# Miniprotein binders against q56419: the designs that were tried, part 261

Target 1, 326 residues: q56419
Amino acid sequence: MEGRTLEEVQEEVFKRHGVLVPKKELEDLAKALEEAGLLLTEKVEARLKEEEEKLKRERPMRLAGLSYPEGEREARAFLEAFRASYPGEGEEARVLLMPHLEPSRVPEVYGAALAALEKTPPPERIYLVGVAHRPLKEKAAALPVPFQTPFGPALPDLPALQALDALLPFELFNTPLAFREEHSLELPLFFLKGRFPEARVLPLLVARRSPELGEALKVVLRDFPGLLVLAVDLSHVGPRFGDTPLTRTLAEEARRRDLGFLERLAEGEPEAALAFLGANPTRIDGVEVVASLLPLLRERKGKVLAHRLDLEAPTLSAVGAGTLVL
Below, E stands for the ipSAE of ESMFold2; O stands for the ipSAE of OpenDDE; V2 stands for 0.75 times the mean of E and O plus 0.25 times the DockQ between their complexes.

## First folded at step 20 (miniprotein)

Design l12 (at its last look DockQ between E and O 0.91; V2 from the best seeds 0.76)
Fold by ESMFold2, look of step 20:
Formats: sequence, structure tokens, C-alpha cells
Structure l12 (fold): chain B 326 residues (1-326), chain A 120 residues (1-120)
Amino acid sequence: as target 1 above (326 residues)
Amino acid sequence: TEEERRFEWLFKHAREYLREGYESGNPEILRLAIELFKEALEIAKRTGDPEREALVLWYLAAAYLDLGDKEEARKYAREALRIAEKKGIERVIQWAEQLLRELEELGNPELAEEYRRKAE
């Protein structure tokens, strides 16, 4: 009855919901509650419940006007500029690996993805698999709602999502709040929806390796064919990531690990790609997704279209991004 | 102690949010990271831990750099350097000097040439 500290509320909200509420926001709410005579915890929970209910209806754009234009006309011009930044030709993809890093950091890598999509027959649906940046209640999750884009809503493929849920040993629709800010879906989706405006989407997140997901997806894809997209980044090196400062040697190592990983995937050898990384010393964040999707990656040969290790001199840090078609 | 546990929790999640903000370009996420780093900074000051204080100040500088606020980034990097030099925290000296050098090159090529000459 004595209540909790603001710090305890912040940590408990994160533990239960995966949402960090700034202490200043909690302070403002506490002032309002004292004036109204309400408990702070009840107010926070009510706001999160309201946001969760909104996410059960649709997932709004969070990065429009920031990482990509909000207006459709500007968004189409943006797509064309990104395609132009990659001078090469694509190849047809049944599986596409592309980044989720802020597009302006690696424009030619997204351009290579667009080049691949140009060669790819419009799919009925896209299996978009990103990396959860917030805790999930299970190893993986989906959100079966429209995702808003400047090109209109990306509609969920509800029958395929329900089929997938039925095959998993856990509830697939388990953590709506984890999708609230998830850029690993929103950034790739902008490019995918721009090129395939009629495709439905299965928006999937992986938090931890799930062999069950890959086996279930292999079954679902047989009955619901579509494009599989792995929306992952590669090496993360430097002080931003709790690592030693980038040197020429560490940058060359990160490039070699990125390309060696992609090269082995391109040979249809995903187990060898994972083994090549060992302890994953450059923190390639594609590992959990690839490890989940092994049945879908085996024996699929393809090509690495682009790679960039994006260097940031002020922090001596870098993030790798690549485009792979299988 | 509880303050030690709280600092570690804040610092861990602030860095995760900084990474997410950097990757997404989302200033809301960057501001969340800044708020967590500011809370962690207050704990480091209260507990008298200059290494933690200098580290957090450097991460605040990186967060403001991501927001495009070069003046705040410079301010926090200078304070990180001041503490790190006084206390002999070699890695933060290295990190802060690099960040300040790059900010000076963006704004003053004459000064950047002076630093290059002296590094020899």
C-alpha cells in the first residue's frame, strides 16, 4: 500500500511488457495521479493496455518522415533513388536476405534488394522474418494485423498465419507490444510493399533460435507459397556495441566474417555458415534467424549481390549489411 | 548493492536502446536511451565511481551525436575526457579524444590539420 519507487515501476513494467517508460514520464504521471488520487501503476498499465488494443487492430508507421518519406509520391521517388544507387542487375529470389539498418547508411544494399525484387515474380505473400529487439514471451512471434506504409496497408495473410500457429508448440500471437517500434520489420517492409503492393505479409519476429519455426514454415510454404525474406543485419563492432575500437584489422575481420557467412549461405550450406561464425565474435545478428530457418535454406544456391560495412569514425564502430538471393 | 544492480540494469538497457535508435533512425528511441543514461549517470556520481561516470558520459555523447545535436555531443565528450584524464581511465580518454577529433574536423579543418601534425 505504500507504493513503489518510480524505478521499481519502470523495471516491473519492462519485465511484464517489454516496454521502457522514461522516468520523467512516470514523474509526470505521478503528479497527475496525486492530483486525481489514482495509483501510478494502474495508470501505466491502462495506457499499455490501450496501446496493445490498438496494435491488435493495426500497426502504424513509426519511421515515416524519419527513415523514409511519409507521402506516397515522395516514397516512390525514394524507392527509385535507392534502386539507382545499385548499378547492377538482380536475380530472381525465392529467399531474400536484406538488412534492417537505417536505409541511408547502406543505400546500395537496399538497392540490390530492389534489383532482386525486379527479377522476382510478384508473390501472393511475403514471409518477413525480423529480429526481435524487445523480449518475446516465446522464441518467435507474429502480429496478424495490417502494417501501415506510405504505399497503403500491408495486409496480413491470416490463413497462412493461422496455419503456422497451429503447427507450433507455442502461441504464435504472443507479444503485440514487441511490434510497436520494431524497425526490423518496418524498414524492409517499406521496400517490399513498394515493389509488391498486392502481396500479403506474414510479419514474424525471432528472439531465440526456433527449429520448430523452420519446420513449420516449410510445411506452410508448401500450401501457401511466397517470398521468404530474412531481414537481418551482420557484424556489429566497436564501442557502440561494448567492444574495442574499430581498427583496420577488426574491420577486415568483420568484412571477412560477413562475407564468409553470406557465401556459405549462397552455397546452400546454412549449417556451415553458422559453424564458420563459431562464437560469433563480430555479433552478426542474422544467426538466430538463420538457425531457425535451416530447413528452408538447405540446398538453396544463390548469390551475394551487395555488402557494406558501414563505418562511423566518431565512435570507431561499424555495422555490416548485405543482400543475398537464393 | 541495490544501486549497483540498478546502474547495471540502466546501463545495459540504455545501450540496447542506443543501438536500436542508431539502427532505426528513431529519435524517440534515442531519447529513451538518453533518459536511461542520465539516470545511470546520477547513480555513478552518487556512488563515486569515476570509470562508470566517464563511460556513461561518453555514451551520452554518442546518443546526442545520433540525434544530430553536435553541441551536446561535444559537451558530454569533453566532460568524459576531463574525468578520464583526471582518473587515468585510458580507454575513455581514447574514445573521447576520437569523438572530439571527428567533431572538430567536421567544423574546423585548420584545427584537424594541427592535430594530425602533432600526432607525428
Scores: ipSAE 0.728, ipTM 0.853, lowest interface PAE 1.2, mean pLDDT 90
Fold by OpenDDE base, look of step 20:
Structure l12 (fold): chain B 326 residues (1-326), chain A 120 residues (1-120)
Amino acid sequence: as target 1 above (326 residues)
Amino acid sequence: TEEERRFEWLFKHAREYLREGYESGNPEILRLAIELFKEALEIAKRTGDPEREALVLWYLAAAYLDLGDKEEARKYAREALRIAEKKGIERVIQWAEQLLRELEELGNPELAEEYRRKAE
């Protein structure tokens, strides 16, 4: 081995591509190589390139049969059940904030989102902005390919995506591998595609706050009107997330933070919402997304439809989720 | 040290993948987290850091819980508790005991009742 360990290769590949290659896979590749290090890296890069080439065609489902049903009939029943879990009625949305948490954990919150979508005229396109749980090369990224769903492929709006790219100071179409497993797009997209089968989609990820993205989208939305969806979760508290066990005090704080954030957004004051969180001690997920979309959220008034702080009792941890219409 | 650096890298990213796996329910992501935690565990054992060891064991238990493998989850939670009790790591004791109570209650109602009685 030209001096690099498998661990070093793993770290390097992660740093370079935002992909964690399993050690076993690296070992298998290394066994096939007489020389480790550079050759191993080259082989890994070649495999990753092949995966990237596949993602130029389509993004397959990753969570079908797990988080939601794979079959269309079962998927429709799933949607109906989630809608039924929310007893209220929705409101028309121009902007929808909804969770990306595993649906079974917060069914009524997704139900509220579906209720809002029922009152929303079918959009031509949906700007779906998720959270990058993996590193991106740039602050934000898009994948301009069909996303598979049980309801058929969600087709990209290529003209709108191109218009957006042209207005950004960085290449929008970066880090395609970050989209491969990203649930913050896949889970919301299930519900959105089920409700609006004909809508085109702009799948966007935010890793870091990008004011440029919000400004660019504001311009693009004039020529390419559509529904803006923020797929974000709220507070993450408890041992799972490096915190103390959930107590009444901690839960009250998490709820205060979540609701205070959502209420200020509902009042059309996104800067105030961000300021209210300060250092974000309860780790609200959607901060970077909201910070990127400030121009689109300002002065828009709306309503909080649902909120839940979902407790996982075994780990004494909780995740906040909410649905907001603007 | 290099070992400490490696541990911190592994532990950080393992927790990130665990979070992603928990949120998504994606078993492949959870398996990645488990792999990293296991490597971190070995480092903690070699370096003789029982606090890190106990903590990693608890996270492994959580990861296996997310996978739906209650048996392995119990195994790692018990080991976490054992080390934590031996070394007086109160935080991990609490977390491991809670995890075990819930795992046993979900898996064996009779055992859960026994643990409740012992906690009274």
Scores: ipSAE 0.689, ipTM 0.849, lowest interface PAE 0.8, mean pLDDT 91
ESMFold2 (binder alone), look of step 20: mean pLDDT 80; pTM 0.776

Design l13 (at its last look DockQ between E and O 0.90; V2 from the best seeds 0.00; counts 0 for: pae E 1.9 > 1.5)
Fold by OpenDDE base, look of step 20:
Structure l13 (fold): chain B 326 residues (1-326), chain A 105 residues (1-105)
Amino acid sequence: as target 1 above (326 residues)
Amino acid sequence: TEEERRFEWLFKHAREYLREGYESGNPRILRLAIELFKEALEIAKRTGDPEREALVLWYLAAAYFDLGDKEEARKYAREALRIAEEKGIEDVIEWAEALLRYLED
């Protein structure tokens, strides 16, 4: 009986908060309780509430010292190295599509993003739209708090966030715990804050396509102009992702889909880009984000600056990444 | 069955966490994936499903590889290969052999 209860609690907590509590931790908590079930849930909820309260103040770095340097001086050198990895010149961006993959895997793609940012006048604010890798209560969410970076905190644009919330049919400020470790915001934010230290940020996550989000953002952008950033990866193929091993044919298909998607976006045809993917058999990550932002992508012409299908040979798997300017 | 349901839930979310951990390099997330895979593995063993067992063992090997633990990665990859060869699971044989090529000194 107790085992089912712990499993049910774990599944419920995950569903509600997007947080996996380890079974061992639940067992330890249950042992400390006289009564199982409701009391365990209450204890878990209380702990999660404490974590949520911390996130009301700030979002700390989770990947500092791992994916990027923690110290400012080292972080600046890191940025310069990534910029140097891309030999080309950038273009001015009103919309930037960039990856959220671990930077060391696709340095030149991040370098291309930095090149674009060099040609972009400093924005007052950055709308940073990432992919929710964990469940959200709603289709999209925002966290209206400072995000820590090696370059200092990225401060939220509260007026713009409030304006966005007012235009959405759901509560924008939902599922704060989903932001706690979300790399799709943290990794691109490192590069963005390093380039634009004074820009305010709207950290947004998309779990499922929300046409309402794009329409609302289109209105908000009129009163609160800024840079729109889509932090998305492309194809995920190979055994690691539940696919067959990377073959020449599979790699060609992944590249075809990645580039075909990006090129159609570059032509200002986001609906055509989505239609081109069909059932998305190579698992392009950014589909729900693009589908949510259609009103902001239509008729905008731009350029694909970089693309890479990064091979992990030990697992016969690969991930696509790209940089697009609009 | 309830065990099958639980296995599928664990295996699904373990793969999601593994993906997140792979993409971010976050070792905490990788450890969460490993925990879920280990629980899934125990179910596969109890239910006598060698295909599921071999598959989970390969994913465990991949997760430990991501953590930089070559010893544990090799251990699980070898076990995956052993079961896959014994049962004729050709895809896992190929995947395990590929991983082991990079884990051998």
Scores: ipSAE 0.758, ipTM 0.912, lowest interface PAE 0.7, mean pLDDT 92
Fold by ESMFold2, look of step 20:
Structure l13 (fold): chain B 326 residues (1-326), chain A 105 residues (1-105)
Amino acid sequence: as target 1 above (326 residues)
Amino acid sequence: TEEERRFEWLFKHAREYLREGYESGNPRILRLAIELFKEALEIAKRTGDPEREALVLWYLAAAYFDLGDKEEARKYAREALRIAEEKGIEDVIEWAEALLRYLED
């Protein structure tokens, strides 16, 4: 808008669309728009609309060549290397908790997830629930389009997604741009699609606790059975996360919180798992996901297959990751 | 002030993007974080707040470390250390020394 600073435009665009456009990009756009006599806000809106229209057709890979190989042959070898990093056997999963942290940081944790998938009958569909790293217009969202992978497109389960949308008190398909860069779906999906190439997917994000989502999913899963995947990380400690430097004591506390949380989930006691976190002093990731999905986690017993607190000495920080089957 | 409000907004969102970039390995997200930290740094310098300046410099070093840009990471970590030592900001001294020890080795 004319008469506003670039900073005010940046904040307004973020408020309206959940997209943070760097000031440098706004400066470049402002120069072009002055030459054409157009408003800066209109140009930003047009570009964002173009991105949204593309996302209405498909969600392209964003991390190929970065977190996993782009080519199918190399991607299959990558999967097998990760499986080999976990020497144990898995367990059949009706619910799988797995990380979304960069796979090279916690290879055996992803390997444990693959081991669980080996023991799991191929599902017709996968309910993949990640953590929104961008604001959503509602508490939760889905994107009902193919997600591209090196193994081919992961096709959406449109009937199940439509049934879910119909049961919610808000529009489920509400924030397409939030999916554009969302690694909490893309990284687990690589592993899931590689093992279950025929499964359809319900790609879901949670921004804030939504009891409505859990209740609706409980109904939808009865008519549309499938594998439920919680794609969440665990403790986040150290200066990276606004915390004190990692010490032996803080690392022990983070590990205790991670394992205590996972063990209570494995006992079928998700409310106790959340209560155990209290104020969540080690910032276990995905609390909103677990809190949303309580009806699907209650009384479902299982096993913790792997855990790693990934220590990063150069930054005095650590992140926990785990694999849990229920 | 408006500058303090703007700094807090930038610093909060830059750290959120740094976490996202760290977790995903996505250099595009890391570069977004860096742009926001650089804007926050300019405000910290303009307002003469050495604690904020040292903090932002360390976060810039961490972001460049995540990108694999060792030269920029060293640059910002050294700047963070210089200010932190001058002003006695013990936490940032420890953070910067740990990162620099790794980058020197």
Scores: ipSAE 0.598, ipTM 0.858, lowest interface PAE 1.9, mean pLDDT 90
ESMFold2 (binder alone), look of step 20: mean pLDDT 88; pTM 0.887

Design l14 (at its last read DockQ between E and O 0.88; V2 from the best seeds 0.82)
Fold by OpenDDE base, look of step 20:
Structure l14 (fold): chain B 326 residues (1-326), chain A 105 residues (1-105)
Amino acid sequence: as target 1 above (326 residues)
Amino acid sequence: TEEERRFEWLFKYAREYLREGYESGNPRILRLAIELFKEALEIAERTGDPEREALVLWYLAVAYFDLGDKEEARKYAREALRIAEEKGIERVIQWAEALLRYLED
């Protein structure tokens, strides 16, 4: 009986908050509780509430010292090295599609994003739209707090966030715990804050396609102009992702899908880009984000600056990444 | 069955955490993936499903590989290979051999 209760609690907490509580922690809590399921849930919820209260103040770095340097001086050197990895010149961006993959895997793709940012006038605000790797209560969410970076805190644009919330049919400020460790925001934000230290940020996550989000953002952007950033990866193929090993045929298919997707976006045809993927057999990460932002992507012409299909030979797997300017 | 349902839940989210850990390099997330895979493994062992067992063992090997623990990665990869060879699970044989080649160099 107790095991089922712990499992049910774990599943419920995960579904509700996007947080996996380790079974051992639940067991320890249950041992401290004489009474079953509801009390455990209440205690777990109380702890999660404490974590939520912390997130009301700021979102601390989670990947500093791992994916990027913690110190500002080292972080600047890191940024310059990534820029140097891309030999080309960028273009001015109104919309930037960039990866959220661990930077060391695709340095030139991040370098291309930095090149684009060099040609972009400093925006007043950045709409940073990432991918929710955890469940959200709603289709999309925002966290209206400072995000810590080595370059100082990225401050939220509260007026613009409030304007967005007012136009959505759901509460935008939902599932704060989903932001706690979400790398799809933290990694691109490092590069964005490093280039635009004075820009305010709207950190947004998409779990499921929300046409309402794109329509609302289109209205908000009129009163609150800024840079739109889509932080998305492309194909995920191979055994690591539950697929067959990378072959020449599979790699060609992944590249075809990645580039075909990006090229159609560059032509201002986001619906065609989505249609081109069909059932998305190579698991392009950015589909739900693009589907949510269609009104902002239509008729915008741009350029693909970089693409890489990064091979992980030990697992016979690969991940696609790209940089697109619109 | 309830055990099958639990296994599928664990295995699904373990792979999602593994992906997140791989993409971010976050060792905490990788450890969460490992925990879920270990529980899934226990179920697979109890239910006597060698295909599920071999798969979970390979994913555990990958998770430890991502953590930089080559010793544990090799251990689980060898076990995955052993079961896969005994039961004729060709895909896992191929995957385990590929990982082991890297871990032995």
Scores: ipSAE 0.778, ipTM 0.926, lowest interface PAE 0.7, mean pLDDT 92
Fold by ESMFold2, last read:
Structure l14 (fold): chain B 326 residues (1-326), chain A 105 residues (1-105)
Amino acid sequence: as target 1 above (326 residues)
Amino acid sequence: TEEERRFEWLFKYAREYLREGYESGNPRILRLAIELFKEALEIAERTGDPEREALVLWYLAVAYFDLGDKEEARKYAREALRIAEEKGIERVIQWAEALLRYLED
């Protein structure tokens, strides 16, 4: 009957910590625990607490050697190759929308972001807003620690983060484990830190739309001006995402929705951009971030620099990505 | 039922981890998804639900495809196809054939 206790531990750990530990890993720990005479729950909690304590000091690279090179020289060359994949020129950004999808899938979209950064005066700080892929305890979260990059640590802007926390009706720093693997911050940060090595960062995640976040950020940005970055992807269609197979018609619809969304944002009309998506049938990834940040997006006109719907024939699926400057 | 609830819970988060691994290129997350899909598969087999079984097998194949493990990807995709053809699960037939075309190419 030991099998039932493993399932209870798995579900209890997820409820408390937002971490779904595979049953096989619990089985391995349970075998070691039986030999040591300890409860499995205590061992799992100790391991998670250890990881949490590390994250309260710094956030290490998780994707170095996978999505980008670990060494600075190689990382610099890698970054410049992405810039070269976009032959156009950028435009100065006060707000930048860029993807967080694996960069090799949409190289010119990241290249367009780099082109925009070339035209942007180095900011004192960057408000980097990603999409939480793990549960948060609140609608949004931040992690006020250095994030390691091949270009050196991206230092947190502690005064701005503290000011933001003080304005919110919820705890901003209470889900550090959600940042452990979060690529929606790490992948854009590689490009941002490579171009702005002295900028401090406010690493933010949105799980659910929060009008309070947008209003608070509008206040904080007045005292702590900087670059606002929305690190979001666009349409997600096909069986990979629990949807019907990609067809020519579905791909055309996904492109139309992606571009229609971006174009309405570029006109300074974020409410119209959200309304255009309706029920969001192609699952554009950025809607909760945009819905949170309405006060910062209204009346800001700009330009769509790039878009790609990345097609994956083996899985009959696709993901959209774009670059927008405001 | 409790097993149906547990299957849906595992299947939901396994697919979310698969998306996360796909978007990030992170093999550690892909391996987490695989373990959750394997647990979900055990439930589908035990409850005698061939549509759930075939579906999970296809997602396992996709996870191994993302890892670059062609041998495991082919194994799971062929098993998904076998069950789907035997039971007439048309969507999984279509999905498995598309994936196998590239794996056996």
Scores: ipSAE 0.838, ipTM 0.931, lowest interface PAE 0.7, mean pLDDT 92
ESMFold2, look of step 20: ipSAE 0.808; ipTM 0.921
ESMFold2 (binder alone), look of step 20: mean pLDDT 87; pTM 0.886
ESMFold2, look of step 22: ipSAE 0.829; ipTM 0.927
ESMFold2 (binder alone), look of step 22: mean pLDDT 87; pTM 0.886
OpenDDE base, look of step 22: ipSAE 0.775; ipTM 0.925
ESMFold2, fold request of step 23: ipSAE 0.824, 0.812, 0.800; ipTM 0.925, 0.923, 0.920
ESMFold2 (binder alone), fold request of step 23: mean pLDDT 87, 87, 87; pTM 0.887, 0.885, 0.882
OpenDDE base, fold request of step 23: ipSAE 0.775, 0.775, 0.777; ipTM 0.923, 0.923, 0.923
ESMFold2, last read: ipSAE 0.833, 0.803; ipTM 0.930, 0.923
ESMFold2 (binder alone), last read: mean pLDDT 87, 87, 87; pTM 0.887, 0.885, 0.884
OpenDDE base, last read: ipSAE 0.771, 0.772, 0.774; ipTM 0.921, 0.922, 0.923

Design l15 (at its last look DockQ between E and O 0.85; V2 from the best seeds 0.76)
Fold by ESMFold2, look of step 20:
Structure l15 (fold): chain B 326 residues (1-326), chain A 105 residues (1-105)
Amino acid sequence: as target 1 above (326 residues)
Amino acid sequence: TEEERRFEWLFKYAREYLREGYESGNPRILRRAIELFKEALEIAERTGDPEREALVLWYLAAAYLDLGDKEEARKYAREALRIAEEKGIEDVIEWAEALLRYLED
């Protein structure tokens, strides 16, 4: 691979590992390696392999001290503050939809999730389904290791994960590096682990809709009952997301689409919820997860507890978040 | 062309990293997005494409806003505005003005 341009190395690393390493980082590494007489591609591959091997043992906190406190005492106070941001009462959930957006942007939406968990008997396990922000080798993936939290490790439910893997037409344990920075699992997990410290977790990511995942999960949930959590955000509108500038009219439309989607899910009509979105013009983040999990959502009625469209005036953009119990 | 293909590839994934950094509050991901936008900017400058240049500069300003680096955010937003006004790129004029109003102090 020696003799390739930095651009060619960049593209090959992305093809093999789904990691887009900026050219500046490659240049810095190449300068250090030239001084040491080593091949650039071998060093990059070795570093990525080391990170992958660490992830086969555990998934460390990546957002402690940034999105939530690192210390356990401070983290518990943080949870209490979020619960207080939602003054209402929750409702028992067998399925919970909650956001993965930075918690400080939508505190009452996370507070509503905590209120629902207060009413929910502690489950043996939590099926936590997030949205992959990195390419996966398959439509979905899991990482069967402890995820660290300020409240202690969230242990994997290995028997349930193995049962799920056995039912899928693809390898479930397929892309460890995709979990390294994945906030769609880490941010919801902070709240879930804080409330259910003894529950085991199935940490799952969806990249592309997988009907086979939903069918397999329906079978696994009969033998391994637990709480199903869809950790998804709603509308994404404005220039930040490659869209036209936010107006009051576009914000009203995004709210209408968010709430229409959630309400149809709350009526047990997930196909109608997806059909309501059509081409998904406001880029609701939950579509691929809902489309994967149809067998688990049909005919489950429930309630929308909270919704917020978080407006960002400086960038003329907005992101929606909601809490739904089924 | 190959340069146009690389620009579109870099610009697409830089925006995805920016979204991820914005959603997570993760400065490591935001800094990666910034470096990818800088690569894309080099291509836009080399190929003499002021529309692409102004767009990327605006996204750089948004990324520095997310990091809390107001000085860099102002710098890139002003440069985006300068090019957009010179070349009549109306959308970027509007976007840059909104960002600069916020950064007035």
Scores: ipSAE 0.737, ipTM 0.896, lowest interface PAE 1.2, mean pLDDT 92
Fold by OpenDDE base, look of step 20:
Structure l15 (fold): chain B 326 residues (1-326), chain A 105 residues (1-105)
Amino acid sequence: as target 1 above (326 residues)
Amino acid sequence: TEEERRFEWLFKYAREYLREGYESGNPRILRRAIELFKEALEIAERTGDPEREALVLWYLAAAYLDLGDKEEARKYAREALRIAEEKGIEDVIEWAEALLRYLED
């Protein structure tokens, strides 16, 4: 009975909060409790609530010193190096699609994003839409707090966030713990804050397609203009992702899917881009984000600046990344 | 069965954490993936499912590779290969051999 209870609690907490509590920690808590079921859940909830209270103040860096430098001077040098990795020139962006993959894997793709940002007038605010790698209570969520970066805090645009919340049929400010370690926001935000230090940010996560989000954002953007950023990766293929090893055929298919998706977006045909993927056999990451933002992507023409299918040879696997300007 | 259900849950979310850890380079997330894979492995061993066991061992090897622990990665890759060869699991044989080629000095 106790084992099932612990497992049920772990599953419930994960589904509810997007947080994995280690089984050992649950066991330790259960040993301290006379009644494991409801009491264990209450103790876990109390601890998570404390963490949520901390997230009401700020979202600290989680990947500083790992994926990017913690110090400002080193962080600036890091940005310059990434920009230098892309030999081309950018274009002005009203919508920027960029990766959220670990930067060192696809430096030129991030470089292309920086090139686009160089040609973009400083926005008042950035709508940063990432992918939820953990469950959300609702289809989408926002965290209305400062996000720490080496360049100082990225401050939220509270008026614009409130306007967005008011137009959605669900509570926008849900599942704060899902933001705690979400790299799909933290990694692109490093580059965005480094380029636009004065821009306010709307950090948004999408777990499932929400047409309501795109419609609401379309209205909000009229009163609160800004840069829209889609932080998404592309194909995930190979054994690491539950597929067959990367062959020439599989790599060609992944590239075809990635480029076909991006090119159709560049033509202002986001519905065609989604339709082109069908069942999404190469597991393009950005599908739910694009599906949520259709009203903002329609009829916008742009350019694919970069694409890479990054090979991890040891696992015979690869991840696609791209940079698109609209 | 309850054990099969538990295994599938663990294995699913372990792979999701592994993906997140791989994409972010976050060692904390990778360690969470490893914990779930280890629990899944225990179930596979107890239920006598060598296909699931070999598969989980390969994913553990990949997770330790992501952590930069080549020694543990090699250990789990070798064990995955051993079981896969013994049971004729051709896909895991290929995947484990690929890891080991990289992990061999």
Scores: ipSAE 0.732, ipTM 0.903, lowest interface PAE 0.7, mean pLDDT 91
ESMFold2 (binder alone), look of step 20: mean pLDDT 87; pTM 0.883

